# VH-VL binders against q96il0: the designs that were tried, part 7

Target 1, 167 residues: q96il0
Amino acid sequence: APERGAERRDTAPSGVSRFCPPRKSCHDWIGPPDKYSNLRPVHFYIPENESPLEQKLRKLRQETQEWNQQFWANQNLTFSKEKEEFIHSRLKTKGLGLRTESGQKATLNAEEMADFYKEFLSKNFQKHMYYNRDWYKRNFAITFFMGKVALERIWNKLKQKQKKRSN

## First folded at step 7 (VH-VL)

Design N30
Fold by OpenDDE, look of step 12:
Structure N30 (fold): chain C 167 residues (1-167), chain A 119 residues (1-119), chain B 108 residues (1-108)
Amino acid sequence: as target 1 above (167 residues)
Amino acid sequence: QIQLVQSGAEVKKPGASVKVSCKASGYTFTNYYISWVRQAPGQGLEWMGWISAFSGDTNYAQKLQGRVTMTTDTSTSTAYMELRSLRSDDTAVYYCARDVSYGEEFDYWGQGTLVTVSS
Amino acid sequence: QAVLTQPPSVSVSPGQTASITCSGDNLGSKYAYWYQQKPGQSPVLVMYQDTRRPSGIPERFSASNSGNTATLTISGTQAMDEADYYCQTWDDSTGYEVFGGGTKLTVL
């Protein structure tokens, strides 16, 4: 019996958005928000005659998207789990059940939840700082490569015009 | 499968340099950091520093400032750690580890590289 | 620099609960991570972000963080759990990673 690989439960399955762009599309497509990250994935178009520079740009964009999706999926899962644990712990400490007399899920007041948010932000502060730094660096790199690709395209158009004038 | 494969054991003299490699596979190399951790014989874990595989940004432990250099080659998905001016107290097993959460979580480790510094 | 303090050793009988503590200044405002290291092997992440368990780690492993002390708990300890355990966090001022001194868990 093939050992069913233990599904890593707590990693947000890389839910490859089942959104498939139309096969004939010559454009990037934006999918619906991912259920874990809440980010909209972009399906990048691959030209038939993609230059090495265009390919490098596309790969950088894809890697950056993957990076963002993974970060936010994990952050949202962490937040949700810690929030639930906090609520349960506080309710237990108060001698309250997880459900109200009306059968609704017991909640904490805004003041109690403020303590949770403060603690969560404190614990995740460094992570967010590094994330922001890397986000700017990635976007700068993407913008730089976009500029290079634009210049390459201009140059190629000029060469084609010269060749047509010489014939 | 995610793997970090390190270079083989090294024997060096005092004052020499050593460069350890760590080849990563099974994931997008540039989306993570690589941390280096060493362990002297019979001692605990000591963090040496990290490097961003994307930007090449580094952070080195103060004790190793000026003697350690971390680099990456994105084309080969390989991280390198160079330690200079080796001393006898640098004898240790050196580990590379994938840093998932910007220096918080080391979820995958290399097999370790023994570096022996002897006269 | 942040310092994490662990007991050098903990002994437990098979089937009993082992508890390993890790104490550090302001550890309550940071996440704690735990690693298991068996002789001649690389460290293995057993707990992350105070209470989270990686896939493949047995449910008998749990962790908590209270004040400036993180605790790794192994319920129903088995002979295979004999190892060195390290806690880890970071220093906010430097971005340095900090390991505890390690705890040798012996299963008697």
Scores: ipSAE 0.828, ipTM 0.914, lowest interface PAE 0.6, mean pLDDT 91
Fold by ESMFold2, look of step 12:
Structure N30 (fold): chain C 167 residues (1-167), chain A 119 residues (1-119), chain B 108 residues (1-108)
Amino acid sequence: as target 1 above (167 residues)
Amino acid sequence: QIQLVQSGAEVKKPGASVKVSCKASGYTFTNYYISWVRQAPGQGLEWMGWISAFSGDTNYAQKLQGRVTMTTDTSTSTAYMELRSLRSDDTAVYYCARDVSYGEEFDYWGQGTLVTVSS
Amino acid sequence: QAVLTQPPSVSVSPGQTASITCSGDNLGSKYAYWYQQKPGQSPVLVMYQDTRRPSGIPERFSASNSGNTATLTISGTQAMDEADYYCQTWDDSTGYEVFGGGTKLTVL
């Protein structure tokens, strides 16, 4: 039996978009921004006669979107949590409360926050370097398969034209 | 359910090679790295390297350069680690682990594969 | 060539607070991770990114990372917490992952 609440780490969920393409859609759709990643998901159309090459391209695009959505959802959550912890720690050290007299969350000024931004970028530098490298590799692969699909469609069109002339 | 299932225990002679498999299920295999970590009897954890399941890019620990090869087969969602020119001090339990943060974090581990190198 | 140093053992009585340290040069400038390993079992991630607790890990587990030292803290220690604990980070110059030597936590 599945264990309830057995997820091994706290991470932002990739929430399902409530957007659903029309039942008879023949096009890819761009949905609203995901609330965790802030990225707009593409909802991919699956044609009845999708070639193996077209299927491979669609799978590559779907997996890349999932990967990208999860990366930014997780990074946005980490940034927000670490920012709040930094602010709370610095306010506590200064003997200040977590809220102003008006009830709004207390903050630090830009100079005080500079240490947080530098620390966060430093701690996440290697991760972002590998993310950027992987992003370029994935986009190169997508472009490569887009070219192969384009050639496949041209060849199929030429074969159809030759068949009609022979007939 | 995310799961990493490794191949069975092996007994090898010095100079031989071993190839351990790690079959992943329950997640999109190509979106994560796989790290390999070993543990000699009574000893601590030793990182061996990682491989990207998407690109096949690898990073091997310096101690193992030239003796280790990591590969993946995306059609079976399986990672492999091959260690060559085995020595008695390669006797260990070998783990595969899913890498969430580009070689920084290991959230799911295989059950381990005991490799014994003896005369 | 980052090195993480842990005490080889820590003993506590049930209900007491256990602290396991992990020392490394400038460790606070990186993330520290903690793993629990019980005899005959695979390691389990118990703390990540310095202070974060995975879902399913009891609230009695907490951690910190500052300066050269990361610390795993288990409050209200129970017999089931008896295990080996490893800290982990990376080496900035090589990108290699580095584990501490491990600490055996004994609950008497």
Scores: ipSAE 0.691, ipTM 0.860, lowest interface PAE 1.1, mean pLDDT 87
Fold by OpenDDE, fold request of step 13:
Structure N30 (fold): chain C 167 residues (1-167), chain A 119 residues (1-119), chain B 108 residues (1-108)
Amino acid sequence: as target 1 above (167 residues)
Amino acid sequence: QIQLVQSGAEVKKPGASVKVSCKASGYTFTNYYISWVRQAPGQGLEWMGWISAFSGDTNYAQKLQGRVTMTTDTSTSTAYMELRSLRSDDTAVYYCARDVSYGEEFDYWGQGTLVTVSS
Amino acid sequence: QAVLTQPPSVSVSPGQTASITCSGDNLGSKYAYWYQQKPGQSPVLVMYQDTRRPSGIPERFSASNSGNTATLTISGTQAMDEADYYCQTWDDSTGYEVFGGGTKLTVL
């Protein structure tokens, strides 16, 4: 039975970054760029006494990170694939091979590639518009919750100071 | 495993309202859109609209404007589609689908909910 | 509003290549998606972003999109491929999703 070759999943794996921060870390860590999205993942610190508001903020940040990672991983994969297909198609139409006489990967000229970029941008325009909209909404929400958490922390510190003055 | 599980079949009278639920599992609910698509008996697919599970933003098909309302509950990862002022021509199987890329592709579908509008 | 036109039916013999077309104005400037629907079942995504195949879809499925026409091609068509096929895209002005009228593929 011929070994069914591992069909390269053209879907960007939902790869959780394998970066593990030090176990005793008390702050957020930034990992290396993800190989698909090229975005640096953040490992969020979880305080021992995390408030419900802090937890909500953390969850929102994590979900937003996942959203961004998935979007850009897929976008980069799509771009790379379509670019390759475009180049191959154009080279074939020209009667050119995929490799030059020197063995280098054949490429198209800047004008031909401009056509590719124009087409790609056109096809992805709507997607990018919605992405940008959602990006702003997510970041606004994150900022809003950051403000709330900051206020909560201030309030808690003030209560603790009052309790210490009364004793 | 990613799943969309819809509510059961409904029988309604003309002028009534129906609310169909779609419970999502196996993924981060708020990171995707939910689209609703209906199919009348023996007919093609008709897109009804989408909702952002994150923002609650909606886009409804013009034909259904004023009659359809889409909502989400992030706590239960459930999308809802309410259709009001039901007519006989609203008899269809209603599908929820996960929208991956802002209305581009529907990669996972619910099992469908039959809504029958009869006198 | 964008309109997608599909042939109502296509018939092929087993092992032959089936071709289903989807025509729309400037469809090649957008992505086309394809869904398979068997009787009594939910639609299944079979092709996305013109040429991409989801995991679990057989390699005999391919698609292209150029000019005003997207094409779904099924090489070596099997009896199990008998289904309704729908193309889908979006309308740039409204952001509405648009389905074709569907094509019934019969394997004779």
Scores: ipSAE 0.862, ipTM 0.933, lowest interface PAE 0.5, mean pLDDT 92
Fold by ESMFold2, fold request of step 13:
Structure N30 (fold): chain C 167 residues (1-167), chain A 119 residues (1-119), chain B 108 residues (1-108)
Amino acid sequence: as target 1 above (167 residues)
Amino acid sequence: QIQLVQSGAEVKKPGASVKVSCKASGYTFTNYYISWVRQAPGQGLEWMGWISAFSGDTNYAQKLQGRVTMTTDTSTSTAYMELRSLRSDDTAVYYCARDVSYGEEFDYWGQGTLVTVSS
Amino acid sequence: QAVLTQPPSVSVSPGQTASITCSGDNLGSKYAYWYQQKPGQSPVLVMYQDTRRPSGIPERFSASNSGNTATLTISGTQAMDEADYYCQTWDDSTGYEVFGGGTKLTVL
């Protein structure tokens, strides 16, 4: 049996988000650039008095960031590998070397590269359709819970002020 | 570390229903789809459908439309497949698989659940 | 709906190269995937996105996909490679997943 849990592809970049919840000041922390993505991860702040709704929102945001970072890490890798393979194949067909006289990697002109972009878009069209649909579903869910958290915070503040004024 | 563990073998009569479970571990369950694939004895793999663990959206193979229901329980990271109105030709090993890139790739598979339908 | 056609069986001697074909209309415009299944076991992904090999799959496994045909190639075939092999892609019109009929590889 093949090894369980082994990464088949490069590690997805660390999650990055600059989003701060609408309640309490928070301190998201930006870490060093990830080796493979060169992206600086953002670490979510967890308040000491987090409500169940606030926890649900934070988890949804964390999971969505992970999902989105994994998707684009994988697509960036796929795009880069297939672009190099396409260039290599077309240079070989034309009888050209993989490197120029100066030793730099040879490439194709813009018209030749247009065929690559068309092929890549076609192969990945369905995947990107489902990604876009799921992105909007996640965005709607996040927005919905943001609204619920905002209302919860407003009502808690109003109840607190009502008790103080009656004393 | 990533594992899909399925419920045990079942023997059913024609007309009954079966519900197979698939417990996922080692990854964020809501970020992937689960596909169900069956294999009749001595036959090839037949895709049954997928379910999004995030949204609960499903896509069922035409042959099974109306007889199959796929669900998930996010709190237990478990997917379920229920097949109703069983026939003898539903005798098969039923697999769950983690569905990567929206139906393109099945990278981790459960151990399979044998469902036998006999009169 | 898309159909993937595989030969029912392929036989090779140990150390020789095995080739398993998978034919489908315009298959080269989509990604092809390959699974190995030994008797009594679950399928295992052995090639993905036409030519990519998962971690833990020996380098003697390779694959290609062009035109209407994807090919799984096993060089230096070993007795442990004896299994059923399935190709897979999707149907753009329905969104359904499609498997080939399977090929039994026998290593004499």
Scores: ipSAE 0.635, ipTM 0.839, lowest interface PAE 1.3, mean pLDDT 85

Design N30
Fold by ESMFold2, fold request of step 13:
Structure N30 (fold): chain C 167 residues (1-167), chain A 119 residues (1-119), chain B 108 residues (1-108)
Amino acid sequence: as target 1 above (167 residues)
Amino acid sequence: QIQLVQSGAEVKKPGASVKVSCKASGYTFTNYYISWVRQAPGQGLEWMGWISAFSGDTNYAQKLQGRVTMTTDTSTSTAYMELRSLRSDDTAVYYCARDVSYGEEFDYWGQGTLVTVSS
Amino acid sequence: QAVLTQPPSVSVSPGQTASITCSGDNLGSKYAYWYQQKPGQSPVLVMYQDTRRPSGIPERFSASNSGNTATLTISGTQAMDEADYYCQTWDDSTGYEVFGGGTKLTVL
């Protein structure tokens, strides 16, 4: 059976930064900003005695980071490409070249660029609204599971105290 | 590679229900929406709705409100679409598609599931 | 609710440029998307966000969207391009997705 390509849209590569934590680290690591998303990835520690609840929290945090990095990598790429296309189109209409006499890329003044920013925001308004809603839902879920993990740890400490006092 | 594999063809009587499955692979299932689109024989594409694989939130086309239910099972990376109170004009190929832009862009599609409603 | 109108068919000779239009009220204020569907196959995204081409789609595919009309253009049309083509956008008031009626491209 033939397989289709990994990605069908013109998007930045999927994934996190090249930062690699030390071997056998027991801590989460925060890497440098990703080139495409401009977000700092977290490299999550997996403890040997990770409870099912702790595993669910870690997976949720990993998936949310991937989702957020992919969204902004895609939006940054779209913004950059549409901005360049807009500038090129307006320069061509004005009979100007794509580069100045010094060899730097020609651009438009702030008033002219305001038209681009308005159009981009208008076309992307609904997408950004749903992104913000989903971002809040994900962060609420993460906070909820962090609370559950904290209670699980308190319960385990109390269970240990009860067993020691019962001996 | 990214794949969406759907359940096999079904034949149903009017008034029955059908549930089509869509198993996703090659990507993080909970980070994308799944849209369902149907195509009656010889006709064009008709959007049915989407579901968030993360939250379970849905948005159904008005025509199908009350008759359609979309669900997901994150443990198997599978989306489901159930259509109830079937009519003969529900005969169509049903597609699932990965939704990258909240119902505006469908970058990967399943192979389609023919549902035939006949008396 | 928004309506997208496409011609039912377009015919071109091999090597010529095919142009498929998609008309809708104020379509240029939204993104337009294009899908190719060959007989017996699922739709395939061929253009997105007005002018973008997915990886794996030949460079002879291009698109534009302005005013009330989006246009899919296939330069140097080949026999393998013979398919049905659908445009798609959304309805601002309902948020529902809208497909055009489809255009059958025939390569003679």
Scores: ipSAE 0.705, ipTM 0.862, lowest interface PAE 0.9, mean pLDDT 86
Fold by OpenDDE, fold request of step 13:
Structure N30 (fold): chain C 167 residues (1-167), chain A 119 residues (1-119), chain B 108 residues (1-108)
Amino acid sequence: as target 1 above (167 residues)
Amino acid sequence: QIQLVQSGAEVKKPGASVKVSCKASGYTFTNYYISWVRQAPGQGLEWMGWISAFSGDTNYAQKLQGRVTMTTDTSTSTAYMELRSLRSDDTAVYYCARDVSYGEEFDYWGQGTLVTVSS
Amino acid sequence: QAVLTQPPSVSVSPGQTASITCSGDNLGSKYAYWYQQKPGQSPVLVMYQDTRRPSGIPERFSASNSGNTATLTISGTQAMDEADYYCQTWDDSTGYEVFGGGTKLTVL
């Protein structure tokens, strides 16, 4: 049976920013903007004594970041491709080449491009609605877990202080 | 590699319930939706509904409202579809699919689960 | 609810161009998706967002969506392309996914 090659669907390669934060850093780091999503990835710090709740928060943040990166990378690629196709189709309809006599890339006027933007926004409206809904849900969940982690840290500090006073 | 592996074939009587599982692997389960699609013998594809693996939000086809329940277990990366009050016309191959872009495209499919409803 | 209409069958000779249409009200204002299904197999996404081709899908597959009609085009059709093809979109009011009735492509 021929090895059905792993069809790497042209999901925008998750441009894992090759940015490596300093090994001794105790903080989250922000990488350069991803070339596809244009979002800056966050490198999350992992404490040596990470609690299960802290780990859950970190994972949720990482998953949400991945979700955002994938969404915007795909959206930007879709936008770029459809824009190019639109321009090419309109130029062809006008009997114009893809390049001007001066060798520059032929462009459409602002009115013609407005039609493209309107169509693109219309086609992607539902997708954006669902994205926004999920964005709020994810951020709410993150905020909630941040609060829990903060409370856990306070509680642990209080217990440590009590133990030091009893000895 | 991304895979969706479904549970095995089921034979049920009319009025019974069936629960089909779909185990996902090779991707972040909570970042996608799962859609269920069925296909009766010799018929076309029929969308049944979707579920968000993150929020548990669902949208069911009107024809199946009240009879279908979709759930997910994030700990096992498994989606479930339960269909109740089975009828002979529910005999079909049931597919789970990874739903990309919030119910727009189904990029990965399970192998299908045959559910036969017979008296 | 949106309804997508496909021809029940299309026949082509090897090397010829096959065209499969999918008609729906204002389909050009939404994205169309296409799936290939071979006998006893799961559907496979062959085109997405009107004109986009997934990796691993041959370049002979193309699609368009304008007005009320989406079209899947297979240039240089091969025997391996014999399958059922389904178009798909969504209903804006309900968020339901909608499939066409499917088209049997026969390569003669």
Scores: ipSAE 0.862, ipTM 0.935, lowest interface PAE 0.5, mean pLDDT 92

## First folded at step 8 (VH-VL)

Design Q15
Fold by ESMFold2, look of step 11:
Structure Q15 (fold): chain C 167 residues (1-167), chain A 120 residues (1-120), chain B 108 residues (1-108)
Amino acid sequence: as target 1 above (167 residues)
Amino acid sequence: QIQLVQSGAEVKKPGASVKVSCKASGYTFTDYYISWVRQAPGQGLEWMGWISAYEGYTNYAQKLQGRVTMTTDTSTSTAYMELRSLRSDDTAVYYCARDQSYLPKGHDYWGQGTLVTVSS
Amino acid sequence: QAVLTQPPSVSVSPGQTASITCSGDKLGDKFAYWYQQKPGQSPVLVMYEDSERPSGIPERFSASNSGNTATLTISGTQAMDEADYYCQAWRSSTAYVVFGGGTKLTVL
């Protein structure tokens, strides 16, 4: 999945969480939870002398974050929608209204709600299996590039040490 | 052999709808997104949206929100794009194209295109 | 909506180097992709992830992406390279795919 759903950096309307990391920062920045996915976005540091390999690693991490946020935002919405539909369907079967006499939203007991949770997990099992597969593939790719970057940095330090000693 | 084979040309009147199919073969269908891209005569490429083959979640171009629906059928490895409330400026060649679901490599395989003509 | 701006046309002589630009705000923060389309044909991916070349694409095709500009470069341009070229990127804030307006490459 391409990078999607990243939190806006400039301006947000009233009633929307604003997150504005410092323009110059030497570290990755972890922001507040996204309201749709409930995941905390990372705002990645871009060093002044970023190598092509470092750039690819950063872009891969950014893209993976968006993919993960989009998956969980979609799952959270699906869960909420199906939960309400399940509750409304079961209340209708019992001849009950959507609200109690006190005006409180009507609910189902724990045993009935357990039926919903079991049904939801069973229905979404394959989707989560494919998500886990892609999550592991992405983490392997990121780890591999992190190793390459680490080796590149060690090599550059050795080259600078030899150059400085020669001068 | 990786292939995306699309349904045949369509002629529609304004206000109608059209549903274009895209059958994939030669690869694991659930590893890829399917994008839909259209091209009006003499014009450039316009992205319409994409759908994930394994989850069925979609992302549509903002200008097409409310008029477009994309679906998949994993049992037949087929993606569908439906465009409703057709207008004359919807006349175009409609392409499907795949992109990798976990690390996009760009749209590496494209369907042959489906001409949809909207005329009175 | 994000906008990727390309020149409408570029002309080169056979054997010369062609450069096709694609401009967008902070485009260098995202991966850029390039497609070739010949008349009556479907687009073909020619560059991905800024500078990577798919198998089967000649080495005379190269690309770069930094700042606000991605560039597709074709060295030793041949008559068969005459086509329309489109850049593409993802817009992270809205998760949309965006294509440039296209550039017609003419080999004179």
Scores: ipSAE 0.282, ipTM 0.683, lowest interface PAE 3.7, mean pLDDT 82
Fold by OpenDDE, look of step 11:
Structure Q15 (fold): chain C 167 residues (1-167), chain A 120 residues (1-120), chain B 108 residues (1-108)
Amino acid sequence: as target 1 above (167 residues)
Amino acid sequence: QIQLVQSGAEVKKPGASVKVSCKASGYTFTDYYISWVRQAPGQGLEWMGWISAYEGYTNYAQKLQGRVTMTTDTSTSTAYMELRSLRSDDTAVYYCARDQSYLPKGHDYWGQGTLVTVSS
Amino acid sequence: QAVLTQPPSVSVSPGQTASITCSGDKLGDKFAYWYQQKPGQSPVLVMYEDSERPSGIPERFSASNSGNTATLTISGTQAMDEADYYCQAWRSSTAYVVFGGGTKLTVL
């Protein structure tokens, strides 16, 4: 029985960008695209007097961003691996080497690659559906908390105005 | 009802390996991650690692790197944790726990635990 | 490894309010989770995302976060609440899960 080589299940890419904004930034900072997800990370500003509601909103936004980073990092990794495997398998079937006579990486034609893309999309369709569902749920929650924070800020401004009029 | 059912207690000698199973039911297995957590007698909870049930990606605690392997069988909705080169300090109750998708969030469902005893 | 720090033990009289703290570096950036564990049982999630309560958990359980400190509060503490409580968070850089050292709650 051929020893099924223990396929080294690759560790999940640690998809969190090590991008650190300047310590004294008073604004949200947008970093360069992450090398794995290709998404631009946002570093959220933390106000000195952050309310519990503002903190919760910030945490939700941050978690959603990290969720997106992790999803796309994994998706891009899977895509790259499967694409490479597909190319190698097709070249082998054609009796072609992985490199051309000129030393360039052998590639498949556009028609053959179209088959790969179709198959890949079909295989990952359910995963994308779940992603979209969760994306909407998360954004709905964020929007809801944005509204709450806005109301809190309005209320606090009104209280401050009343206190100034009473004095 | 969501359930995680683990394999029975194990007694092993030092240097041996143990493989614990965790069968999931009541939800879509591939939508979630499984984490493994152990607890030595009278001690706190120690996170060992997680596995993605869908992609099969793993992340192990640094302390256990090289000794632990986590796997899943999607056809049976079962997660496995293998710990090799067992030592006396590996004596613990081992738990599988469900974690939310793509992020190691909180563990909302836990297995009943598997006692692994390492004795000479 | 950033460690979540909990007091080893908390004692409270029946009907009084128990408070268990969990402190950690950057805990203000991450959600805290809380677990109850009774002797010989598996941990049970009692609070998630700093202050959300799972279905089936009594309303006397609440949680809050201030800066880098999470707090589990049990109002009107009952004898049945005697257990070990663990806080938990995760690290974005490594995707590691981290538990606190645990707090033994005794109801006197």
Scores: ipSAE 0.551, ipTM 0.828, lowest interface PAE 1.1, mean pLDDT 89

## First folded at step 9 (VH-VL)

Design A104
Fold by OpenDDE, look of step 11:
Structure A104 (fold): chain C 167 residues (1-167), chain A 120 residues (1-120), chain B 108 residues (1-108)
Amino acid sequence: as target 1 above (167 residues)
Amino acid sequence: QIQLVQSGAEVKKPGASVKVSCKASGYTFTDYYISWVRQAPGQGLEWMGWISAYEGYTNYAQKLQGRVTMTTDTSTSTAYMELRSLRSDDTAVYYCARDQSYLPKGHDYWGQGTLVTVSS
Amino acid sequence: QAVLTQPPSVSVSPGQTASITCSGDKLGDRFAYWYQQKPGQSPVLVMYEDSERPSGIPERFSASNSGNTATLTISGTQAMDEADYYCQAWRSSTAYVVFGGGTKLTVL
């Protein structure tokens, strides 16, 4: 029985974007697209007097961003691997080499690639459904906490105005 | 009910390998990650690594790189952890734990633990 | 992310409030998780996302975060709360999970 070579299960791209804004930033920064997810990371500003609610909101936003980065990084990696495998398998079946006579990578035609895309989407349909569900849940939570923070800020402004009138 | 059931205790010699299993039930196995955590006698919790049940992607603690392999069987909803080149300091209770999807967040469910003893 | 630091032990009298701290670099950027472990048992999640309580965990358990320090608070501490408590977070750069050293809570 041929020893099925232990297929080196690729390590997940652990690459949260190492984009670091300037230390003296007083606003949110948008970084360049991540090399794996192709999503632009946001570095959230941390105010000096951050409230517990503001901190929780920031953490939720940060976690949701990282969740999205990780999801799309994995999807893009899987897509690239499966696409390459599909191309290789089809070329082999056709008796074609991986390279053309000109030394270029052999490619499949648009019709053949359409089959790949259809199959890939079908295979990953459930995963995308779960992603969408979780995306809505996370964004709902973020929106809810945005509302709470807004109310807290209004209340704090009112208290400050009352204190100024009493003095 | 969500459960993680691990394989039984193991006694191994130095230089040997051990493979611990963790069977998951009560939830969709492929929607979550599995982490492995060990605890030496009288010591704290040490994270070993995680595996994505769906994609099979792994991330191992740097200390265990090259010696640990994590795998999953989606057909049986079972996770496996293999530790090679065992040493006396690998004597510990080994736990599997469920992580939330796509991020190694908190561990909401734990296995009962598997004692691995490495002795001459 | 630096190692999470916990006090090795905390002692409290029955009915009093116990507080266990967990400090780490950039813990203010990440959610903290807390686990209870009794002798010979698996760890149990008692708090998640800094201050959220799982179903089945008593209301006497609460948690908060201030800057880079997470705190587990047990009000009206009971004899059954005697256990080891571990804080946990994860590193975004490496996706590593990190545990604190653990705190032994003794109810005197």
Scores: ipSAE 0.617, ipTM 0.843, lowest interface PAE 0.9, mean pLDDT 90

